VHH binders against Formyltetrahydrofolate deformylase 1, mitochondrial (PURU1). Designs and how they scored, part 31

Target 1, 298 residues: Formyltetrahydrofolate deformylase 1, mitochondrial (PURU1), of Arabidopsis thaliana (Mouse-ear cress) (q93yq3)
Amino acid sequence: GESLDSSVSPVLIPGVHVFHCQDAVGIVAKLSDCIAAKGGNILGYDVFVPENNNVFYSRSEFIFDPVKWPRSQVDEDFQTIAQRYGALNSVVRVPSIDPKYKIALLLSKQDHCLVEMLHKWQDGKLPVDITCVISNHERASNTHVMRFLERHGIPYHYVSTTKENKREDDILELVKDTDFLVLARYMQILSGNFLKGYGKDVINIHHGLLPSFKGGYPAKQAFDAGVKLIGATSHFVTEELDSGPIIEQMVESVSHRDNLRSFVQKSEDLEKKCLTRAIKSYCELRVLPYGTNKTVVF
Below, E stands for the ipSAE of ESMFold2; O stands for the ipSAE of OpenDDE; V2 stands for 0.75 times the mean of E and O plus 0.25 times the DockQ between their complexes.

## First folded at step 17 (VHH; framework vhh_sonelokimab_d1)

Design q3 (from j6 with E31K Y54E R104Y; at its last look DockQ between E and O 0.01; V2 from the best seeds 0.00; counts 0 for: pae E 21.1 > 2, placed apart)
Fold by OpenDDE, look of step 17:
Structure q3 (fold): chain B 298 residues (1-298), chain A 125 residues (1-125)
Amino acid sequence: as target 1 above (298 residues)
Amino acid sequence: DVQLVESGGGLVQPGGSLRLSCAASGFTFDKYGVGWFRQAPGKEREFIGAISSEGGETYYAVSEKGRFTISRDNSKNTLYLQMNSLRPEDTAVYYCAAGLTWGYVPTSDYWMDYWGQGTLVTVSS
């Protein structure tokens, strides 16, 4: 009986690592060696070393054997490197093992971004756990969106807000167990206290091309200005309105044949795509802070 | 703060033996390959030998093979160099070094991330 040496080919799984530190010789070598020494194979490696700034950014994609390189050791090993270089950022994600990011969606009346996100989420194209939807707009239970949420066990929280009472404490309680927040056309301004209290990243979609078209009516501004390009911007939320570091931007051409309605429609289409991409990029560790007001997006 | 502190150096007669120690602190010692170097006056620093992070593999310079033995105790964060049959030519400042080599034996100063201040060994009659 030929002993079928069932050489069970080790199942390799994908991992991602991002790194940010002061620039130094040999960083890439050390990071690569770490992966290789554990039997991992690098599939992709991107590095950003800006001119006139002594900083180093990297993102690597690799496959590895979780038996040979246990998940906890992966973190420990990269942490060791992080310590060596005094890294400001060192994060590993193993999508097949690590839990999905938990998020809450905030929105007002417009639900086009929500709908898009739910579709992508359902299709597995948005790797997040949606914990809840929060809105300052009440919706009928018989709407397609509400039925969808109910079907999937995603609670919808109507939080009535006024200019005098934004109910931020209530919102904070609802989102305390999330990893980051998404503002999908939430038309209320979050206070600095809220942001500080939450203490995690908040991603917003702005329905204009920042920094040029801030505020609540960017389409009209664009229309009146006679622009030939309109856009949507996804960015991190800061205390200053529409001023956080930009994560993603999308643009589309417009012409004199377009009216305000078409501007708005085109903008909505861009918003949906832009926000979804931004979230995906964030979850895939493609987004890193660069300075005070910029991002590195791998 | 990362520290590597060599000890055990001193004056020894030709043919004598000496054991050097290197005490490490401020980093995860058991993740680092560690080794010994020496530098004689007016000469370049030379590699003596090294040991893998887990202690399972050692490498020695050809010139030192058989006379010197490197070992480590990860529980004590200490590297050792046993030197036998010492010669006047062995007179030098001896340095311990540590590098992230992930199980490989660091055989060059290129791999070393941290260095000690050194301990003087003098072999003289």
Scores: ipSAE 0.556, ipTM 0.824, lowest interface PAE 1.0, mean pLDDT 93
Fold by ESMFold2, look of step 17:
Structure q3 (fold): chain B 298 residues (1-298), chain A 125 residues (1-125)
Amino acid sequence: as target 1 above (298 residues)
Amino acid sequence: DVQLVESGGGLVQPGGSLRLSCAASGFTFDKYGVGWFRQAPGKEREFIGAISSEGGETYYAVSEKGRFTISRDNSKNTLYLQMNSLRPEDTAVYYCAAGLTWGYVPTSDYWMDYWGQGTLVTVSS
């Protein structure tokens, strides 16, 4: 290369560790000592201990020399600490060498969230592999989104649904090799059987500030009602409609100066930003469910 | 209002050489590690290599193995990629990217804050 001798300047790479266990004295000291003992350096450390729950959550971001602390040894060392504390969760990611999360994107008619996610993905702002896009609406091949998918080799699956057959077994087969699902305005309710059969996280975007406005709420009705505040909510999907743990919420003021078009545009902008922020936070290991229906978002 | 703009792509015959440039604006370039990625049609984006903010440390993907050289000129806010001994499998869109990783070499797409729109390199006879 063009660089001089690097015998005293090792290549350091970033790592992320998330830890969740019953609260105890000395957890942070043990976790930070693990990193330091291997010559690693902590860039950031975040801790949350909920009041009266006796539970500990942390997320550390550190740099380390993968020659001195090999990737598999990082796992083993943190797993040893996890065993010591009976951890409920201990996850390490090293983005420079770990495979990206694989996702499928589900949508219905509106594609503003899909388009935003595809652009962020192309720009390297979403660290995922998109295995496919699934929709209950067929799209013309000459549209921007379909040409984009074709250029990047991402399959688009049109799954025609009816009230009597939502074809959830077909969808399960299409998404079997994914790490989580993203509902980018998928307007069909996923059944409890689907959620059990999939068995992994499903993240949704909702066009309102949950828990308010559960279900469908057309933008024109809100506009006609004269609301002064609109929002979007990204959350985990559970069997109860629009009630899963919230990951991200965004809000924006509206006024009499908004016509229907600007009102709808603001709402759509909130939805796409909210969903993409939630997915990025999830992939960066910043999101942990806690309590009955809450999340920690580091 | 950050921009990274690649240039220097084009058609080249196998065994040839090509030099890519990436012009940066809208951020403090000398505080960012910068690197090159490529994406062939239908494949995922691949890391090529990166260089630290001051230019003292470089890191290259194993697949690159001595054919590519990354350099930067902080006075011109520019990142370079010199590619030699090009092969048809090097055909891809090449992207530059910048990440604020506290002076360390950003070795993956996860740590990149900003991306260019890409420049096409085609290697064919």
Scores: ipSAE 0.000, ipTM 0.112, lowest interface PAE 21.1, mean pLDDT 84
ESMFold2 (binder alone), look of step 17: mean pLDDT 80; pTM 0.817

Design q4 (from j6 with E31K R104K; at its last look DockQ between E and O 0.05; V2 from the best seeds 0.00; counts 0 for: pae E 11.4 > 2, placed apart)
Fold by ESMFold2, look of step 17:
Structure q4 (fold): chain B 298 residues (1-298), chain A 125 residues (1-125)
Amino acid sequence: as target 1 above (298 residues)
Amino acid sequence: DVQLVESGGGLVQPGGSLRLSCAASGFTFDKYGVGWFRQAPGKEREFIGAISSYGGETYYAVSEKGRFTISRDNSKNTLYLQMNSLRPEDTAVYYCAAGLTWGKVPTSDYWMDYWGQGTLVTVSS
């Protein structure tokens, strides 16, 4: 009838491939030939070979015709190369086809990070599905944040906690269907048992420039120490407080004219930007494990 | 769901040998890195060794000084740890673990998504 044959209307879509293996001659050539042989066009290519070990990391961005190179064939073609090189990891994402990462957001009283993330999510700049927001603080239903969550169908779960009962089993149940967790100023320390029970990545925002000024009061410590730079750090959560691999850091200059209030304000502005950028980088496959406690961020 | 089950632990004299097994199910075993960790009473969990997904490259903690060998049998979905020249300080609960999160390697407990229940190894006279 009147329908146009889809074979005469090619749509090029973006794809991302991340590769991690022992270093060897010819890896980039083989990976790029795979894309080119299928009519794909590379838009960006990053490689990192660490100086003191024999490993290879790469991230490619390309555009391709999914009629000529079907999604499942993309997986199969890169898997063949992964087997040839004994790859440690080989991961493909195609954002227009693949489901978004599902996340839950945990916070306490301060909501500046939550608000920023919700705005970026609404604008399509944060490629996630937000399954719920969890807090150990109750919030009034007529606030902007709570109205936003209700309008978008995002549950808010108040989970009252005490020092002797952090209710981690309740939180685990609420987040069991997520790909990773985001601590958007959640001021309770997650136990090692929680981290093992959840079994997936947890990303935190710290109001300070790690590894300096660890703990819950970094702005006060920085102010008292007379620093000239302040910052925010987004990192993976481990059992050791504020010590997990760093994903993103942001800094701002301060001077003798700043008081504690201005340090806190500058830090909060950095925190919301830092966390949002870290999550976006993670979802775009830019964050790779490196060594024992470091990251590659392409 | 992913399941990891260790076996082969027990009591052994110093200088002896022991072979641990880890049976895996619920994932494509040969696509993911897997590793061995241990935790002695009152100590933090420590990395022993791991084997990569593709190609089977192995990594060992320096503290083992070549006494341990890790291997995998993809036809049986099983990870092995051969321990030789055992010492009393090797007494611990031994865990296998798998990194199923994107980009994880099996060399750090931070990157592991799933853990076995553990098997106790006691090295004592």
Scores: ipSAE 0.000, ipTM 0.340, lowest interface PAE 11.4, mean pLDDT 83
Fold by OpenDDE, look of step 17:
Structure q4 (fold): chain B 298 residues (1-298), chain A 125 residues (1-125)
Amino acid sequence: as target 1 above (298 residues)
Amino acid sequence: DVQLVESGGGLVQPGGSLRLSCAASGFTFDKYGVGWFRQAPGKEREFIGAISSYGGETYYAVSEKGRFTISRDNSKNTLYLQMNSLRPEDTAVYYCAAGLTWGKVPTSDYWMDYWGQGTLVTVSS
């Protein structure tokens, strides 16, 4: 009886690595060798080297054997390379092993982005742990959204805000254990103190195409301007309103036959998709800072 | 105008301690990673350590780990370098620097946007 040496094919798992450093010769070779030396296989590799800037960006997708290359060693090996090149950014994610990003969702009255995110989340298309939903708008418990949140154990925090009291300290307490925040049509301006206090990334969806059409009525501005394209913009939140680095933008054509209502409707459709994509990109390590106010999105 | 002004340098005996300060002005200090460098005569500038914006993560050169401590006070726009167990080889001009690093720790001079004029530290018996 030939002992079928059931060579259990090693289970390979996917990993992602992003790298940002000063440009130098041999970086790609070193990073690739790091993976290869451990028996890993690169499935995708993207590099960005600007012509006028001495910087290097990369994102790699690879598969590897976690037995041959333990998760802790993965970090150590890439960190060694990071130190060699004085990298500003060197991050590895192994989705099957690493915990999902914890996020809180902030919104006001409009819930189209929330609904979309919850649907995508439920379908496994949004790889995050939603810790809570915070809103300055009270909702009835019998609504579809509220029932959904309850069913999935996601708390809804109604935080009543006024012009005089934005209750930022209360919000800060609620979100202290999150990795980043998502503003899903939160119509309150977060203060610089809040942002500093939180100290992590905040992603916003703006219902207009930035840097144009800032403020609370971008659809109306677009309509009055007679544009033929409208858009939504997801960006990082800074102290300056609607001015943070852009992560994602989506656009749609409009015509003279469109009215303000249709502009708003089209915008909402873009917003929910744009925000979802931005969050996904962020979680997949596709978004890196570029310069003072831009992003590289792989 | 952006300014970084180092202070606290001077003459110290081997084995002694010294605390350097760097006062920042003209920019939003808390958004910047900040760090310390030094340059001895005839040598290249070397990284000592740095601290990130907001989160306060610190990183030190391997050679300096354990002897030097970096901290910051954002309310005072000030960066500190506590140096202990000083050696003659620590004699150098010490520079503070700041870079917009998006919450990351700058570990190279390449990431620094602003530099101080430096303060001289002399370790001599």
Scores: ipSAE 0.315, ipTM 0.683, lowest interface PAE 1.7, mean pLDDT 92
ESMFold2 (binder alone), look of step 17: mean pLDDT 81; pTM 0.820

Design q5 (from j6 with E31R Y54E V62Y R104Y; at its last look DockQ between E and O 0.02; V2 from the best seeds 0.00; counts 0 for: pae E 10.0 > 2, placed apart)
Fold by OpenDDE, look of step 19:
Structure q5 (fold): chain B 298 residues (1-298), chain A 125 residues (1-125)
Amino acid sequence: as target 1 above (298 residues)
Amino acid sequence: DVQLVESGGGLVQPGGSLRLSCAASGFTFDRYGVGWFRQAPGKEREFIGAISSEGGETYYAYSEKGRFTISRDNSKNTLYLQMNSLRPEDTAVYYCAAGLTWGYVPTSDYWMDYWGQGTLVTVSS
């Protein structure tokens, strides 16, 4: 009986590593050697070293054998390198093994972004676990969105807010177990205390091109200004309104033939795409803080 | 803070033996290849030998092979250099070094990331 040595070809799985430290000679070599020494193969490597700043950014995509390189060791090895260089950031994601990011969605009346996100999520194109939807608007249970949420066991929390009471403590309690928050047209300003209390990243979609069109009516501002380009901006939320580091921007041409309604419609289309892309980029470790108010997006 | 602290140096007679120790702290020692170097007065620093992170492989300079033995105890974060049959020409400051080499033996100072302050070994009658 010929023992069919079923040489089960080791199943290699993909990993991603991002790195941020002070620039030094040999960083790429060390990172690459780490992967290679463990039998991994680098599929992609991107580096950003700005000319006037002694900083190093990298993102690598690699495949490896989890039997030869256990997940815990992957973290340990990269942390060793991080320690060597005093890295400000060193994160590994192994999508096939690691849990998806848990997120909460905050929104107001507009649901075009929510609908898009849910659709992408259902299609597997948005790699997140949606823990809940929070809104300052009540929605009927018989809506498509509400039925969808119910079907998938995603709770909808109506949190009535007033100018005097934004119920930030209640919101904090609801989102405490999330990895990051998404503001999908929430149209409320989060306080510095909230942001500090939450302590994690908050991604917002702004329905205009920042920094030019801040506030609640960017489409109107754009229309009145007679611009030929409109856009949407996804950015990190800071204490200062509409001023956080930008993650993604999308634009579309407009003309004199467009009216305010068409501006708004075009903006909505851009918003949902822009936000989805930003979230995806974030989850794929493509987004890193750069300087005081910028991002590196690989 | 990363530290490598050599000890065990001193005065020894020709033909004598000495064991040096290097205590490491402030980094993941078992991930680093480690080695010994020495520098005599007026001479360049020279490589003595090194050991892999796991301790399974050692490499020695040709001139020191057989007299010197390198070992490590990862549980104690310590590197050792056993020196036998010491000669006056072995008089030098001895340095321990550590390099992130992922299981390979660092055979050059180029691979070393951290250095000790050194310990003086004097071989004299």
Scores: ipSAE 0.480, ipTM 0.782, lowest interface PAE 1.1, mean pLDDT 93
Fold by ESMFold2, look of step 17:
Formats: structure tokens, sequence, C-alpha cells
Structure q5 (fold): chain B 298 residues (1-298), chain A 125 residues (1-125)
């Protein structure tokens, strides 16, 4: 019943749809037809069907005219298909309309991951709203990081912790309006009570290739041991340390030609790249839970 | 050993109420979505509804028609089904089931990993 003004050019915007259901004949056709019938154009379509699991995962990226296919109708149309297939998950995001994910960043002393994330965020390469930065270390107001946060109106919260009191209730209050948390080298172990109280996803960066070498070990020790390969892992946090589903892993070769400085720099570069890619993938709906403790990452 | 044990079944009059319980053990209950099914003799198993691992979301099958309420208590590893306004058509063996659904509400038996042995509910005058 709406009238389209013929003097106005269509404005096409991107949409993303993820779908998770029992594998069945015709799913791709139905999902594709839904988009095409409304004049949408599919730009990318990823499908994963694990062997002998009888499950179907997909992620589609498309462009569409929101006048011809209003945002609420997009939801209804995909929900109809979700009901037909008994889908476990069907989610649409339209980045130009939908609110960005809100996150808080937690760190301790080392800030290489925080700095990378802030720069990517400033450049429009990290599709989040950063509500605050929380640290158990105080920082001088004349540092680059503190000036950056002040300039962009991002609160920095110093939460002094001890072995006896990790101040988790204070942190919970600071982060209650976020969609997920990012541990950008937060060196305190979050308790099961914190995780239950927060009740949403927490994403961490680990300096190594999980599941090997859980916990921490210093870069100097690896350097002195003469390792030839270093890595970083970004994963979801669960109560069991460093055991949550992995989102992203990165590796780099090292050799006798690396001194301690270049070795540490390579390690830090891996961590910051690994974490930022994991966060971007999560926000773009590329990360889907799979199996007991695995992910699909489209 | 994974176990789901239903209890609370029995004979009730039409129009009456009954509360079923399902005690879970042998797995991390608060990671699992859980739900209720029923099966009358000679009929297909029917999905009643389910609740997410944290208890924040519920799903009820169309045939439920608002008479049933699903809840859970993660501190006691227990799932509940409150049934009101019971009819003779509700006579069935009632099963609980659990599935690792990553915080989503299970929407069918396809998503369930573990099943109970069932408890009989008889609705008759």
Amino acid sequence: as target 1 above (298 residues)
Amino acid sequence: DVQLVESGGGLVQPGGSLRLSCAASGFTFDRYGVGWFRQAPGKEREFIGAISSEGGETYYAYSEKGRFTISRDNSKNTLYLQMNSLRPEDTAVYYCAAGLTWGYVPTSDYWMDYWGQGTLVTVSS
C-alpha cells in the first residue's frame, strides 16, 4: 500500500543474516528466495554442514532497499522460514540501522591490545561503541592512552584490586549496560560468580596456542627456550581457565635472528591483531557456537 | 553418569493442576537448555516447550495454549512444568530433555542431547 516516488533513486543498505537449523532439503533456496523476492542482492553466502551432524549453518550478506523491504518485515520474513525449519537461531543485523554492540574493555598493565582496538575503533574499522575502559592499574593523565580516552569521552575506571578482593561487584556495576566484555590483557581471573552475574559473553586474548600451555608464561621464557613458533588465541571466557570456545588463532615464525625486543614485538603484534579480528568477527555475526566447545567462524 | 529423572506424575481430575519436576545430574545443568515433551500411547512424541540455560527465555509449542508454565532452578539442577486446567487429552508420559544450545531456547527434539525415562500423567474423572 505505500507509493514509491519515481524521482528518488533507491538507497541500498547492507544486511546480514545467520541461520542455524537441522539440515534439510531446500534451506538455501528458501533463504535465497526470501532475499531475492524482495529485490535484494546477495553479495556473499557461506554455508557449513558438518559431516554426520545433520546441522546447517549459514551466513548471508546482502544489499536491499529498506523502502521496499522494511526492517521489521525483514525480521518477520526470516522468522517465518526459521519456524518452518525449527531453527535454533535466526538473526538479522542491518548495521546502518541497528545499534552497534556496546562493549567495555578490561586490562591490566600492558596496553598494546587496548591501543590497537582504540585506533581501529577511531578509524571506523571496529563496529562497536566503547562504553568504558576498566583497569586494575592507575595511569598518568599525560599518557597517550589517557589523552585519547579523554578526547573521545570514553571513561577510564581505575579499580584497585588485591588477591583478597578482586572488586568484581564494582566491575559488574560498571559494565551492566554492555552487550559483551573484552579482556584486553586483564590479568585477573574472573570468578564463576562474576561470570554468572554478568550473564553475557566475555572475550579474552591469550598469549599462546590453546589448548596447549594454559595459563600464563612470560615471553622471555619462551625466547630463552628457543621456540620457533609463537601464537595468540582469542576465545570466550568460561569458568574453566583458558578452555572456552576459540574464536581466532594466529601464529608467527621466530628464529635465532630475533632478539628479545623483536620477539616480544612479534608476540604483542599477534595478540593485538588476534583480539581485534575476533571482536570484529563476533560483531559481524561470523562466530557461531558449534559442537561441545567449538565455533564456526565464517 | 548423565541422568534426568522426572517426578510428580499421577492421576488428576479434569480441570485440575499438577506440577512435574525433573532432577538433573551428571552434567553442567546451567549450560543446557531444557524442555518437556509428552507421548500418549500410539502417538508421536509431542514438544510442549523449553527454557534457555539461564532461564531468561521460554518457548511454548502451539498446542500448549497457555495452560503450561516451564521454569528452572539452576541452584537445585531442577526443571519444572506447571500444568493447569488439565484435560483428558493431556494424558501421556511426560519426558524432560536437555540440549547444549549455547544459550538459545531449544525449539524441538532435534536439539536435545539427554532424555529422562518419563512420568505418567493420567487425567480422568
Scores: ipSAE 0.049, ipTM 0.589, lowest interface PAE 6.6, mean pLDDT 87
ESMFold2 (binder alone), look of step 17: mean pLDDT 81; pTM 0.826
OpenDDE, look of step 17: ipSAE 0.017; ipTM 0.304
ESMFold2, look of step 19: ipSAE 0.005; ipTM 0.439
ESMFold2 (binder alone), look of step 19: mean pLDDT 81; pTM 0.826

Design q6 (from j6 with E31K Y54E L100Y T101V; at its last look DockQ between E and O 0.76; V2 from the best seeds 0.00; counts 0 for: pae E 8.0 > 2)
Fold by OpenDDE, look of step 17:
Structure q6 (fold): chain B 298 residues (1-298), chain A 125 residues (1-125)
Amino acid sequence: as target 1 above (298 residues)
Amino acid sequence: DVQLVESGGGLVQPGGSLRLSCAASGFTFDKYGVGWFRQAPGKEREFIGAISSEGGETYYAVSEKGRFTISRDNSKNTLYLQMNSLRPEDTAVYYCAAGYVWGRVPTSDYWMDYWGQGTLVTVSS
């Protein structure tokens, strides 16, 4: 009886690594060797070395055997390289092993971004754990969105806000266990104290092309200006309104045949897509800081 | 104008202690990671330690771990370096630096955006 040596092919799992350091010779070689030495295989590698700036960015996608290269060792090995080069960023994600990012969604009356996110989330296209939805707008329980949230065990927190009381402490309590926040058309301005208190990234969707058309009525501004392109902008939230580093932008053509309503509708369509993409990029470690006010998005 | 001004340097005996201060102005101090470096004559600048923007995370050079403590007071826009058990080899110009690092702690001079003029610390018998 020929012992069928069922060589069970090792199950390889995907990993992602991002790296940010001062530029130096041999970085790619070292990072690649780190993966290879453990039997890993690089599937994709992207590098960004800007001109006139001595900085190095990379993102790699690789597969590896978790038995040969335990998750903890993966971190340690890359961290060793990070220390060698004085890296500002060195982060590994193994989606099949690592917990999904926990997020809270904040919104006001408009729910088009929320709906889109929930759909993508349900379809597995948004790799996040939605801990809660927070809104300063009350919604009926029998709405499609509310039923969806209830069905999936996602609490909806109605937080009544006024100009005098934004209830930021209450919101902070609700989001304390999240990895980052998403503002899905939350029309309240978060204070510097809130941002400091939270201490993690906040991603916003603005319904206009930043840095132009700031404020609450970008569609109208665009319409009045007679633009031929409108857009949406996803960015990190800073204390300064609509001024954080940009993560994603989407645009659509408009014409003289468009009215304000169509501008708004087109904007909404862009917003939900733009935000979803930004979040996905963030979770996939595609977004890195560049300078003080820019991002590298791989 | 951005300014970092170190103070507290001077002559100290071996085994002594010294506390350095760095006063920051002209930028949003609480958004920056800040740290201490030193440079001895004829030597390269070396990292001592750094602290996160909010003060919740600190990093130290291995050689200085346990002897030096870094802290900050964002309400005063001030960075501190407490140095204990000083040695002659600690003689150097000490620099404070600030870097915008998106919530991380800069551990290299490359990531520092602003530098002080330095304060001389002399450890001698």
Scores: ipSAE 0.025, ipTM 0.401, lowest interface PAE 4.7, mean pLDDT 91
Fold by ESMFold2, look of step 17:
Structure q6 (fold): chain B 298 residues (1-298), chain A 125 residues (1-125)
Amino acid sequence: as target 1 above (298 residues)
Amino acid sequence: DVQLVESGGGLVQPGGSLRLSCAASGFTFDKYGVGWFRQAPGKEREFIGAISSEGGETYYAVSEKGRFTISRDNSKNTLYLQMNSLRPEDTAVYYCAAGYVWGRVPTSDYWMDYWGQGTLVTVSS
């Protein structure tokens, strides 16, 4: 018969597994059996096989008992399957055990994206460690944002820049201990040398629907032109301006009932929501590269 | 045009060593993972191993048995294969290949975009 020690209750914790390989018969069966054989329970399972391509992407969410299936054994079991299928990518995260991603936030004058991210971070909705905030604009110490950063022990680094010197070596030093970088309305163009020196992902927010409207397009000019649709795009940064793989896009209608103030507010609301969702999706292993410049976003 | 050119092949006695080179041109070598394959007469091409675009990670086929070492020098656009303790069954045409895999290690021929012409390695006394 069955019996349990009455002094011990199972502690079930969440895990996520992402898998990317050449498509083949039986991949889902093998991955799901791996989880089930260890007593894990799948709560969600997403699969994408692109049309006319022979590649397979999946993301599973499951719960498991880490006493029965130790963290290192989870890695080993999935690695065995990865070798069987010649997988390009097989990644497990267990948020309650694994270290949080460390990020730095870069911005210029406008702080609506930074403020939203700090609030979501405080609410536990962005499971990251924010190592610092970097800006090419100085801010008064008695503002709400600066008091928030001081209260939570997050350094603010003012790095004054000129057209001749963007201070990229200084920024590289400040962000060397991060997993990825977030441009929360950082209005300086990062050079190819910066991107190569950093060597990790950089996520940006753009105030329009890419690939249209690359570069700057002042809100006042769009308002005066009478546009009926505004958007925001969050994407990976590459050497080509505003051309990296898109993670998230959002759109909203505007009308003659919007004055300039409400138009700008809607645009800023889109940007902060778009960036925040992109970062959350990235941290939850929902964003995978696909094709030359596309993404899968589970 | 893209080119991958292998060199260093030849005749070697069993137990000997060879170092193969692969010179790359016509693409941004430092953005590509690169690796080695071989094909013995009458057999299918088999994967030996590969290295990531920045050189930080390597991956070797299970059958390799620790005798081979892959390295790269991005300043020279060159990939290397050091082969030790060679056996007659290592006789094959050796190919280098490059694949764009977003900074990961290309783990099979499926991920490769560009291929070399091959260099013959013969192991016999």
Scores: ipSAE 0.013, ipTM 0.495, lowest interface PAE 8.0, mean pLDDT 88
ESMFold2 (binder alone), look of step 17: mean pLDDT 83; pTM 0.841

